# VHH binders against Putative asparagine synthetase [glutamine-hydrolyzing] 2, part 1

All scores and structures are predictions.

Target 1, 228 residues: Putative asparagine synthetase [glutamine-hydrolyzing] 2, of Methanocaldococcus jannaschii (q58456r2to229)
Amino acid sequence: CGINGIIRFGKEVIKEEINKMNKAIKHRGPDDEGIFIYNFKNYSIGLGHVRLAILDLSEKGHQPMGYNVDEDKIIYRDDELDRADIIIVYNGEIYNYLELKEKFNLETETGTDTEVILKLYNKLGFDCVKEFNGMWAFCIFDKKKGLIFCSRDRLGVKPFYYYWDGNEFIFSSELKGILAVKEINKKENINKDAVELYFALGFIPSPYSIYKNTFKLEARQNLIFDLD
Structure headers, positions and changes below count from the first letter of each chain, unless a header shows other numbers; antibody chains are not in Kabat numbers.
F, E and O are the ipSAE of ESMFold2-Fast, ESMFold2 and OpenDDE, as the mean of both directions, binder to target and target to binder. V2 is 0.75 times the mean of E and O plus 0.25 times the DockQ between their complexes.
Where letters were taken out, [cut] stands.
Atom coordinates printed by the task and the answers are left out, and those that the model quotes come from them; centres of patches stay.

## First folded at step 4 (VHH)

Design a01 (from q03 with R27F S31E; framework vhh_7aqx_2)
Fold by ESMFold2-Fast, scan of step 4:
Structure a01 (fold): chain B 228 residues (1-228), chain A 123 residues (1-123)
Amino acid sequence: as target 1 above (228 residues)
Amino acid sequence: QVQLQESGGGLVQAGGSLRLSCTTSGFTFSEYAFSWFRQAPGEEREFVGAISGSGGYTDYADSVKGRFTISRDNAKNTFYLQMNSLKTEDTAVYYCAADRYYLGEWDSEYDYWGQGTQVTVSS
C-alpha cells in the first residue's frame, strides 16, 4: 500500500492533485485506490491511498477509511467520507489488532486492522500508538478536533515523507509522490547539507532529504498539525 | 513525441573504458532528471546512477562508485555515463531513463526509457 495527502491553507486542494500523487506511487498498490477531498473556511485537505490486496480483496479494506463516532459506523466509500468524524490513510500491518479489539472491547464491522486504529484513536487519542505492535505509517484527519495526526512505526519500517513550507503540508509514502504536485527538484531547492552528508557518509540521515523543506518522518515519531 | 536513444555500447576489454550517451527529444531537457539502469543476463534490472534536473546532485550504485560518472549537456539534449575500470560483471544491457522528478533508487520506474544498448566486457 501507499499513502498521500495535502493539507493547504487559503487555497483548495483539487482531486486531480491527489490523483497525480496516487498515480506516482501506484506500484505500491495497484489493486485499489481512493481519494478524499475536504474544504473548510481556512484549510483544504486531500487524502489518497493505493492498496495492494494480499489477504483481503473486499471493499471493506478500501481507504481512505472513515469513522462516524455518533453512528458507530465505518465509511469505506469515497463519496460518503464527508459523513466521517475521523478519516485515515494507512500503510502497514498491526499484528496484535485482534488482541487490541478484545482488550478495549471494540465492536468492528470490517474485520480490518485499519478500523481498530480508527477506533483506538477515538478512544485513546495519540496514545493509541503505544498499544500497536506492527509496522505502520498513517495520517489521521480528526475533523471534530481540527487536527492532523501522522505516525510512523517504532522501527521505521514503513516510509513516510513530508513537505512543509508554512502554507501547505504534503506527505507521501515515497518522495516522488510529493514531487508529483510540488516541483522541489531544482538546484535552488536542493538541501546542500543533506547532499554533503550523503557524499561523506553514503546515506542521508533521518529526518533530512535532499530537498529543502522535505523530511522523512523518523521511526517512532508522531507529527501533529493543528489546523487552527 | 518523447524519445530517448542510447549509443556508445559495444565490446571492451576488462580494465577499459566506454562512454554511453543518451540523446533525447520531445521535452524540455533542462527540466528533467536522468538515470542509467542495467540488466545483466538472467538478472533483474538494477540502478546504476542518476543526475538531478539541475545537475547539482548525482547518485551511484555502490558497485560502480568511483568508476562511473554521470553527466549532462543541456545544450545538446544529451546525458552520459562515463564507465572506467570496467569489469566482466559490468556486462549488461544499459538503459537510459528520464523523469521530471529526481527518482534515484527510490523507484526503478521512470516516465521515459530508451531501447537499451549492449555493453560486453571480455576478460
Scores: ipSAE 0.000, ipTM 0.145, lowest interface PAE 15.1, mean pLDDT 81

Design a07 (from q03 with S52T S54R; framework vhh_7aqx_2)
Fold by ESMFold2-Fast, scan of step 4:
Structure a07 (fold): chain B 228 residues (1-228), chain A 123 residues (1-123)
Amino acid sequence: as target 1 above (228 residues)
Amino acid sequence: QVQLQESGGGLVQAGGSLRLSCTTSGRTFSSYAFSWFRQAPGEEREFVGAITGRGGYTDYADSVKGRFTISRDNAKNTFYLQMNSLKTEDTAVYYCAADRYYLGEWDSEYDYWGQGTQVTVSS
């Protein structure tokens, strides 16, 4: 699977931008694709997902996936996501999701680990990741609290790249997803310090990348963005 | 609990130098992203400079480029604003802040601003 998103302050994110990002990383998940756009007052959000469906062809695995807290209902159709309070795009596997379902007395309707993540985030907030045993990269939009919550797994197995320039936050499973909507690869945008680190160390250490304002989310890291 | 505490403000003559410090609590300091802002009487808060990630990228307002330098000391959980060639126009209350986004290990909170420290530059 692969995840994509744009959070922008001032100008609206349009569906075409997220569609371009999904196309750029379609090789990660050719079986299904989803897009969510939310435009509100001082911020605009687009979330995208491409899915690799190996065993479960059910639409209930579709992402972006939402949770309506008051109705206790999962929303897995793009045209209904406006009803959700919490929306996720997620790439990974939570191996202990059935144990977590039992431990926290969760009632689930999709049979997915994605739903367990949404419901545990609702119960535990950011601390939900301390309960997970698995590999993941995700972005949660919490509409009620007005924030974005991104997380990467304990060992950094699933990739997460992001761009931040003070006005827009763009993330993707691959740098080419960001490149689809932001011209980060111009000569003037090369991070010469990161290139020098590569020559000195033989690799570019996280969180750096070759492009300015572009970073890798480190293993065991959370990124929390206040939208207000 | 995460807190930001400024120090190093004071009165200095034009052309002089001053170093502001912002000390943070926390086991995740090396992953924090930090900024300095300032506010003169009757004006809006304005951006001064930022340091992101582990200190790999810095950015500055045009008015301070070449005169101010932001840096961090992860061992002391402190980041700094070195102000050189100070001008009377630099007089303001200076605030340190975590950026709008918080970057840290799995236990993170947002909304970190210091109380501010007064910088007065006399002729």
Scores: ipSAE 0.106, ipTM 0.571, lowest interface PAE 4.1, mean pLDDT 81

Design a08 (from q03 with G53W; framework vhh_7aqx_2)
Fold by ESMFold2-Fast, scan of step 4:
Structure a08 (fold): chain B 228 residues (1-228), chain A 123 residues (1-123)
Amino acid sequence: as target 1 above (228 residues)
Amino acid sequence: QVQLQESGGGLVQAGGSLRLSCTTSGRTFSSYAFSWFRQAPGEEREFVGAISWSGGYTDYADSVKGRFTISRDNAKNTFYLQMNSLKTEDTAVYYCAADRYYLGEWDSEYDYWGQGTQVTVSS
């Protein structure tokens, strides 16, 4: 599987941009794809996902996946995602998800580890990642709280790259996904950033306060983006 | 604007424990991530551990993992490094560092630093 996204301030994100990103990394997940677009007064968000199905192409595993907290319902159809409070794009496997379902008395409807991540995030917030045993890279959009939460697994197995210039945050499982919608200004990169991808943040930055280049989210790192 | 001041350093015997404190002056304590670094004579500054603004994320250098614990107390504008099972190679000047937008191992990325506190571990 593969994940993509754009969070932008001032100008809307359009579906065609996320389509270009999904196409650029289609080799990661040729079996299914999904797109979510949300345009708000002060920010715009696009999320994309490409899925590799090994056994079952069940629609219940489709992403982006949403959770409507008040209705206690999972939303796995793109045209219905506007009803969700929390939306995720996720590449990975949480090995202990059935144990977590039991430990936290979760009622689930899809049978997926993706749903367990959404429901544990709702229950525990950022601390949910402390419970996970597995490999992951994900982005959660919490519409209710107005924030983005990105995480990468403890061993750095699943890739996560991002770009930030003070106005838009763009992420992808591969650099080619970012390049599908953004020209990178090499003038602003140091030699180390060109040959080795840099670090990411473990806290909420302001929109105009983080470094203006392309980075790789390091093993065990979280990035939290406050939409204000 | 943030000012940092370390305390709690001193002489301790190998196998012992020591707790360092870093107190900040300012209204923005809860908005900052904090880290500890150390520097032995003739060596470069080395990452020890970090804690996020929420306290929900912590990280440690491999050399101290399982022996050192970082924590924060927002009510006191203070964060801590609890050092257990100290070894002679832990001898160094310990610095606290703060940044609003960075939490990681690269010392050059931190905007605010304390003046350091000496920790000496004797055999």
Scores: ipSAE 0.000, ipTM 0.128, lowest interface PAE 16.2, mean pLDDT 78

Design a09 (from q03 with G53L; framework vhh_7aqx_2)
Fold by ESMFold2-Fast, scan of step 4:
Structure a09 (fold): chain B 228 residues (1-228), chain A 123 residues (1-123)
Amino acid sequence: as target 1 above (228 residues)
Amino acid sequence: QVQLQESGGGLVQAGGSLRLSCTTSGRTFSSYAFSWFRQAPGEEREFVGAISLSGGYTDYADSVKGRFTISRDNAKNTFYLQMNSLKTEDTAVYYCAADRYYLGEWDSEYDYWGQGTQVTVSS
């Protein structure tokens, strides 16, 4: 699977931008694709997902996935996501999700680990990640609280790249996803220090990338945007 | 785009307290989230604590939770790091930073870094 998103302050995110990002990383998930767009007073959000369905082709695994807290209802159809209070795009596997379902007495309707993440986030907030055993990279949009919550697993197994320039936050499972909507690869935007680190170490250490304003989310790292 | 200046560092004995201040100029204070970072001799710069632009959310590094408190005063264009129960391993140069997001360490990306203030904790 692969995840994409744009959070922008001032200018609206349009569906075409997220579509370009999904197309750029379609090799990560050729079996299904989803897009969510939300425009509000002072911010605009787009979330995208591409899915690889190796065992389960069920539509209940579709993302972006939403949770309507008052109705206790999961939303897995793009055209209904505006009803959700909490929306996620997620790439990973939570190995202990059935144990967590029992431990926290969660009622679930999709049989997915994605639903368990949404419901545990609602119950525990950011501390929900401390309960997870698995591999993940995700972005949660909490519409009621007006925040974005991004997280990467303990060992940094699932990739998460992001761009921030003071006006827009763009994230993707791969740098090519960001490149689809932002020309970060111009010569003037090369991060010389990161290139030097690559020659010195044989790799570019987190949180850096070869492009200015572009980073990798570190293992065990949470990134939170306050949208208000 | 915003200018930051730290103050309040100095020498203190283990178990003591210090309050660091970061004053801002140039841009609207209430439009930024604020963070504190520190760098000990021979080590990488590390995150210490953050406060959201609304003031409704704070976050801290595990090593300082329960001992350090971050706060902001929009009327004074200042934010603070109250450091209690100081340990010798808290010795470092402390930096303040401003951005819209918080949590994580990014020292080469922010134009909004202060110049730093030295904190030395003796046994």
Scores: ipSAE 0.019, ipTM 0.286, lowest interface PAE 5.4, mean pLDDT 80

Design a11 (from q03 with R100K; framework vhh_7aqx_2)
Fold by ESMFold2-Fast, scan of step 4:
Parts: sequence; C-alpha cells; structure tokens
Structure a11 (fold): chain B 228 residues (1-228), chain A 123 residues (1-123)
Amino acid sequence: as target 1 above (228 residues)
Amino acid sequence: QVQLQESGGGLVQAGGSLRLSCTTSGRTFSSYAFSWFRQAPGEEREFVGAISGSGGYTDYADSVKGRFTISRDNAKNTFYLQMNSLKTEDTAVYYCAADKYYLGEWDSEYDYWGQGTQVTVSS
C-alpha cells in the first residue's frame, strides 16, 4: 500500500494532483486506489491511497476510509466520504487489532485493522498509537476537530516523507510521490545542511532529506497539524 | 517539545513599521522551519509568512508580500517578522509557530503555539 496527501492553506487541491501522486507510487499498490478531496474556508485537503491486496480484494478494505461517529458507520466509497467525521489513509498492519477490538468493546463492520485505528482514534485521541502493535504510517483528517494527525510506527518500518513550506503540507510513502506535484529535486532546492550531515556521518539522518523543506517522519513520531 | 515566545508588538500609526521577534527553545533551531500567523478579533487565524530551516526559502500571504519580511538568526535562536508599510487591516494578535505543525514522540505535548503579541495599527 502507499499513502499520499496535500493540505494547502490557499489554492484548492484538485483531484488531478492526488491522481498524479497515486500514479507515481502505483507499484506499492496496483490492486485499488482512492482519492478524497475536501475544501473548507481556510484550507484544502486531498488524500490518496494505493492498495496492495495479498488475498481477495474486498471493497470494505478500500481507502481513504472514513468514520461517521454519530451514525457509527464506516465509509469506504470515495463519493460518500464527505459524510465522515474522521478520514484515514494508512499503510501497515496492526497485529493486535482483534485484541484491541475486544479490549475496548469495539463493534466493527469491515473486519479491518483500518477500522480499529479509526475507532480507537475516536475513543483515545492521539494516545491510540500507544495501544498498537504493528507497523504503520498513516494520516488521519479529523474534520470536526480541524486537525491532521500523522504517525509512524515504533521502529520506522513503514515510510513517511513530507514537504512543508509554510503554506502546503505534502506527504507520501515515497519521495517520488511528492515530486509528482512539487519540483523538490532542482539544484537550488538541495538541502545543504543534509549534504553536510551526509559527509560527516556517511548517511542523512532522520528527519532530513537531501531536498529543502522535505523531511522523513521519524520512527515513533507523531505530526499534528492544527487547521484552525 | 517546543517553546515559543513572541515580543515586539505595540501601537503604531498606519504607514509605520514594527519588528516582531520569536525566541525558541526545546528544538534544534537551525534545522526547523518557522511561521508567523495572525488573528484579528472574531476571525480565524491566518498564515502570514514562513522561513525554512536553511533560510533559503520564504513564503508569504499575498496580503503581506512586499511589505513583510521573515528572517532568522540561528546564533540567537530567534526568528523575526519585519513589518513595513503597516495598514489598519494588519491589526491582529500575531503568533509564531514552529512550522504550522507539532512534531514529537508519541507521548509528547502538542501545543506548538506561542502566546501571541498584539499589533494595533491606528488611523
């Protein structure tokens, strides 16, 4: 699977931008793809997902996946995601999701670990990640609270790259996803600090990348955007 | 884990200038991007400007381009907003942020805003 997104404080995110990102990382998930676009007064958000189905492809595993809290319903169709309160794009596997379902008395309808993440986020907030045993990178848009919540697993198994320039936040499972919508690889955009670190250490340590304004989300780290 | 403190606000006449400062702690200053936001009474916070960790990239809201300049002083762990040709519409509480996001370990606090500094432009 692979995840993509743009949160922009200005010009609207258009579906084609997220399509380009999904296409750039399609090798991560050729079996299914989805897109969510949301425009509000002061921000615009696009989320994308490409899915790899190892077993049978169920529509119930489709992402972006939403949760409508009042109705206690999961939304897994792109054209109905506007009804969701919490929307996720997720790449990973939560090994203990059945144990968590039992521990927190969750009623689920999809049989997916993705649904357990959404419902535990709703119940526990950011602390939900402390309950997870697995590997993950995800982005949750909490529409009612007006925030973006990104997280990467304990050991940094699943990749998460992001770009931030003060106006738009762009994330992807791979740098090529960001590159599909932002020319970060021009010579003038090289991160000299990261290059210096490479010469000193023989590698570029997290959270840096070789490009300006472009970073890796570190293992065991959360990133919270307040959309105001 | 980031702490931000604004200073430099005050009352100024239209056409005047002010320089706001934001002093940071709890982070490696030279590697992080910083932003200014403002909020007028009864309105939502809006983006004003940002500066990258390298200082090589700056971005501004269209309403302030050409009038405001963001800069950083890594030796002082401080970044600035130089505001020139001030208009009455610039009246707001100005907030600094370590980016527009909080970045931290799973058990870290997520408050990344300074307390704000009031700017009032008369006339």
Scores: ipSAE 0.106, ipTM 0.549, lowest interface PAE 4.0, mean pLDDT 80

Design a12 (from q03 with Y101Q; framework vhh_7aqx_2)
Fold by ESMFold2-Fast, scan of step 4:
Structure a12 (fold): chain B 228 residues (1-228), chain A 123 residues (1-123)
Amino acid sequence: as target 1 above (228 residues)
Amino acid sequence: QVQLQESGGGLVQAGGSLRLSCTTSGRTFSSYAFSWFRQAPGEEREFVGAISGSGGYTDYADSVKGRFTISRDNAKNTFYLQMNSLKTEDTAVYYCAADRQYLGEWDSEYDYWGQGTQVTVSS
C-alpha cells in the first residue's frame, strides 16, 4: 500500500492534486485507490491511498477509512467520508490487532486492523501507538479535535516522507508522491548539507533528504498539527 | 516515451579507462536526471553515479568516487560515465537510467532503463 496527503492553509487542495500523487505511487497498490478532500475556513486537506490486496479485495478494506463516533460506524466509501469524525490513511500491518480488540473491548464490523487503529485512537488518543506491535505509517485527520496525527513504526519499516514550508504539509510513502505536486528537485531546493552527509557517510540519515524542506519521518516518531 | 541506449563498453586492462555513453530518444533531454547502475553476475544491481537535470549536482558510490565522472551533453541528448583507473572489481553490465526527478541511489524508483553494456576489466 501507499499513502498521500496535503494539508494547506489558505488555498484549497484540489482532488486532482491527490489523484496525481496516487498515480505517482500506484505501483505500491494497483488493486484499489481512494481520495478524501475536506475544505474548511482556515485549512484544506486531501488524503490519498493506493491499496495492494494479497488475499481478498473487500470494499471494507478501502481507504481513506473513516469512523463516525456517535453512530459507531465505519465509513469506507469516498463520497460518504464527510460523515466521519476521524479519517485515516494507513500503510502497514498491526500483528496484534485481534488481541487489542479483546483487550479494549472493541466491537468491529470490517475485520481489519485499520478499524482497530481508528477505534483505539478514539479511545486512547496518541497513546494508542504504544499498544501496537507491527509495522506502520499513517496519517489520521481528527475532524472533531481539528488536528492531524502522523506516526511511523518503532523500527521505521514503513516509509513516510514529508514536505513542510510553514504553509503546506505534503506527505507520501515515496518522494515521487511529493514530487508529483511540488517541484522540490530544482537546483535551489537541493539540500547541500544532505549531499555532504551522503558523501561523508554513504547515505543520508533520517530525517534529512537531498531536497530542502523535505524530510523522512524517523522511526517511532509522531507528528501532530493543530489546525484550529 | 523515453528510450535509453548504452554504448562504449568493452574489454580493458586494469588501470585503463573507458567512457560509456547513454543516448536518449523520443523526449526532451534537458529536463531529466540521469544515473548509472551496474550489476555483476549473481549480484544485485548497485548504484554508480547520478547527475541532476536542473543543475550541476552529481553524486557517486564510494567505491568509484575519484575515479568515475558523470557528465551530460544536452546538445547531443547524451550523458556519459568516464571511468578511470579501472579495477577488476568494476567488471559488470552497466545500465543507464532516467527520471524527471533526481533520485540518486533509489534504483527501484527510476522509470526508464537502457538494455545494458558489458564492461570487463582484466589484469
Scores: ipSAE 0.000, ipTM 0.131, lowest interface PAE 16.6, mean pLDDT 81

Design a14 (from q03 with Y102F L103V; framework vhh_7aqx_2)
Fold by ESMFold2-Fast, scan of step 4:
Structure a14 (fold): chain B 228 residues (1-228), chain A 123 residues (1-123)
Amino acid sequence: as target 1 above (228 residues)
Amino acid sequence: QVQLQESGGGLVQAGGSLRLSCTTSGRTFSSYAFSWFRQAPGEEREFVGAISGSGGYTDYADSVKGRFTISRDNAKNTFYLQMNSLKTEDTAVYYCAADRYFVGEWDSEYDYWGQGTQVTVSS
């Protein structure tokens, strides 16, 4: 699977932008694709997902996936996501999700670990990641709280890159996803310090990348973005 | 543009209370999320708590949850850390930080840090 998103303060995010990001990383998940667009007074959000299905291509596993807290309902159709309070794009596997379902007395309707993440986030907030045993990279949009919550697993198994210039936050499982909508690869945007570190060390240490204003979310890190 | 200044540190007995303040100047206060971090001698800087720009969301480290409360006063361009039931293990220099986004365990070049205020908890 692969995840993408744009949060912009200014011009609206349009579906075509998220579609370009999804196409750029389609090799991660050719079996299914989803897009969510949301416009509000001060910000515009687009979330994208590409899915690799190992089992049956059930619509219940579709992402972006939403949770309507008051109705206790999971929303897995793109055209209905505006009814959700909490929306996620997620790449990973939570090995202990059935144990967590039991421990926290969760009622579930999809049989997915994605639903367990949404419901535990609702119950525990950011602390939900302390309960997870697995590999993950995710972005949660919490409409009621007006925030974005991103997380990467303990060992940094699932990739997460992001861009922030003071006006738009762009994230993707791969740098090429960001490149599909932002020209971060222009010569004036190269982070020469990071390139020098690569020649000295043979790798670019987190959180840096070769492009300015572009970073890697490190293992065991959470990113909280305030939309207000 | 944003400048941060901590105050309210000092010496307090275990079981006591102390309130730290972080006063900001520069850009509109209400546009920023704020965090508290602490660093004990010989240890790495660790996250303590955070508050969103709207004030609608707060988060805390497990070690302080239930004892510490973060709040903000937009009219005074100030945010606070109310520390109750203090333990000797809470002894550290406390720092405040500001940004629109927060990344735990990552020092961004866009993060704004205060100079720190010492808190010492005696037995």
Scores: ipSAE 0.152, ipTM 0.562, lowest interface PAE 3.1, mean pLDDT 80

Design a16 (from q03 with D107E S108P; framework vhh_7aqx_2)
Fold by ESMFold2-Fast, scan of step 4:
Structure a16 (fold): chain B 228 residues (1-228), chain A 123 residues (1-123)
Amino acid sequence: as target 1 above (228 residues)
Amino acid sequence: QVQLQESGGGLVQAGGSLRLSCTTSGRTFSSYAFSWFRQAPGEEREFVGAISGSGGYTDYADSVKGRFTISRDNAKNTFYLQMNSLKTEDTAVYYCAADRYYLGEWEPEYDYWGQGTQVTVSS
């Protein structure tokens, strides 16, 4: 699977932008893709996902996936995601999701670890990641609280890149996803410090990438964005 | 624009406590996430702790967990760093910072910074 998103303060995010990101990383998930767009007075959000089916081969594994807390209902169709309170795009596998379902007495309808993440986030907030045993990179949009919650697993197995320039936050499983909508690879945008580190160390250490304003989310790291 | 001003630094003996304050002006206080950073002589600036705009999330560097607490007072447009069980290695200039988001246990680029307040811990 692969994840994509744009959070923008100002100009609205349009479906075509997220579609371009999904196409750029389609090799990560050829089985399915989805897009969610949300516009509010002070911000605009687009989330994208490309799926490689592993745990759930049905449409119920579709992402972006939403949770309507009042109805206790999972929403997995793009055109119905506006009814969700919490929406996720997720790449990973939570090995202990069935144990977590039992431990926290969760009722589930999709058979996916994605649903367990959504429901445990609703129950525990950001601390839900402390319960997970697995590999993950995800972005949760919590519409009720007006925030973005991004997380990467303890060992940094699943990739998460992001761009931030003070006005828009763009993330993707691969730099190719960001490149599809933001021309970060112009020579004036090369991060010379990161290139120097690569020659000195033989690799570019987290959180840096080769491009300015573009970073890797580190292992065991959460990123919280208050939208208001 | 947001302006940040630290206060509360000073000299303290190891094992003692100190509370730093960061007062904000300009934009709406509640719309910002706040962080504390520190820089010891000859060292790079490092993350100390953060609190979200909602106040619902806090994070701390491993070196200060259990000893330092970050909090905010919306009525005073001020946020704090309560430092307990101070060690000589906590000696540094402490800076407050503000942005719409933060990264726990990482040294992000912030839009707004204070001028810093010196904390010196003697043995």
Scores: ipSAE 0.012, ipTM 0.298, lowest interface PAE 9.2, mean pLDDT 81

Design a17 (from q03 with D107L S108E; framework vhh_7aqx_2)
Fold by ESMFold2-Fast, scan of step 4:
Structure a17 (fold): chain B 228 residues (1-228), chain A 123 residues (1-123)
Amino acid sequence: as target 1 above (228 residues)
Amino acid sequence: QVQLQESGGGLVQAGGSLRLSCTTSGRTFSSYAFSWFRQAPGEEREFVGAISGSGGYTDYADSVKGRFTISRDNAKNTFYLQMNSLKTEDTAVYYCAADRYYLGEWLEEYDYWGQGTQVTVSS
């Protein structure tokens, strides 16, 4: 699977931008794809997902996935995501999700670990990641609270790259996803310090990438963005 | 560019109260998130509590829940830790920390820290 997103202050995020990102990383998930767009007073959000279905092509595994707290309903169709209070794009596997379902008395309808993440986030907030045993990279948009919560697993197994310039936050499972909507690969945008580190060390150390303003989210790292 | 300064520490008897303040100087950003950490003699720094830029999120360590309250006053560029029902085990140097993003208890990620203020709770 693969995840994509744009959070922008000012100019509206357009569905075509997220579609381009999904296409750029389609090899990560050829079986399904989804897009969510949300425009609000001072910010605009787009989330994208491409899915690789190893065991089951059920629509219940579709992402972006939303949770409507009042109705206690999971939303897994793009055209209905406006009804959700909490929306996730997620690449990973939570090994203990059935144990967490039992421990926290969760009622679930999809049978997915994605739903367990959404419902535990609703119950525990950011502390939900302390309960997870697995590999993950995700972005949660909490529409009611007006915030973005991004997380990467403790061992850094699942990739998460992001671009930040003060006006827009763009993330993807691969640099090529960001490249689909932002020309970070122009000559003037090369991170000369990262190139020098490569010559000195033989690799580019996290969080840096070869492009300016573009980083890899480190193992165990969380990013939380207040949109208000 | 953010500088943090703690104040309000001191000596107090068990069962008493103290209010710690952390003032920001330099550039003021109301969207910054703030946290309190503490370090007892011979121990590692531990999380105490956090408040988001919007003020909509607050978190506390289990050891202080119900006794400590974190708050902020953006007009004064100050945030606070109200400490009630103090115990001798609360004796520590208390540090404030700030970041553009709400990081909660992930102390290794904060770039802005105060110098610390000593709190001593006697029996």
Scores: ipSAE 0.000, ipTM 0.147, lowest interface PAE 16.8, mean pLDDT 80

Design a18 (from q03 with G53W W106Y; framework vhh_7aqx_2)
Fold by ESMFold2-Fast, scan of step 4:
Structure a18 (fold): chain B 228 residues (1-228), chain A 123 residues (1-123)
Amino acid sequence: as target 1 above (228 residues)
Amino acid sequence: QVQLQESGGGLVQAGGSLRLSCTTSGRTFSSYAFSWFRQAPGEEREFVGAISWSGGYTDYADSVKGRFTISRDNAKNTFYLQMNSLKTEDTAVYYCAADRYYLGEYDSEYDYWGQGTQVTVSS
């Protein structure tokens, strides 16, 4: 599978940008493709996913996947994602998802580990990743809290690249996904060893946003953006 | 469902101006992106311009850039194409189109279409 996204403070994200990213990494997931676009007063978000279906070709595995908390309903159709409170794009496998389902008394409708991630995030917030045994790279958009939460697994098995320049955050499973919508200089990669990056009130502190560099999210690293 | 209806077409002399309107009904106007396309006799339908959900992004075909302006008025459920410095080659049937997620030049991607309005530019 592959994941893509753009979070932008200013000019709106359009579907064509996410389509270009999905196309650039289609070899990771030729079986299915999805796109979510959301525009709000101060930010614009696009999320993309390309899926390789090894087991279970059902539509219930489609991504981006959303969760409507009040209705306790999973949304896996792109045209219905506006009704979700929490939306994810995810590449990975959580080995212990059935054990987590039982441990936290989760009721699930899709039978996927993706749904367990969404529901456990709703229950535990960022600490949900401490419960996971597996390999993953994901981006969660928590619409009601106005947050972006990105995570990569403990061993760094699943790839996650991102670009940040103070106005837009662009991520992809492969550097070529970012390059489909943004020209970047690989020589400008800075501090791949950063453990955690947190944005409060919209922007990362100088000097990082000035350099307009791209990074690889390191093993066990999380990124959290506060969009308000 | 979204219903689209164009208005404002007609006959105009080269160098003149026209403003086209597209009014919508049905679903929430503010959640849709809108585009204008045109089709001359015997030609394929071509992209003219687009405006995003909030109006913060606009795009234009090179042939109309600097002469045409697209805008929207969410309170009136209407979007517009202001056409200035018209040329005889602008003669075409103009269509408005809407999609919730697509904003681009491929007409096959749009879910909703108007019936078209004729614009004739004479020399």
Scores: ipSAE 0.000, ipTM 0.126, lowest interface PAE 18.7, mean pLDDT 78

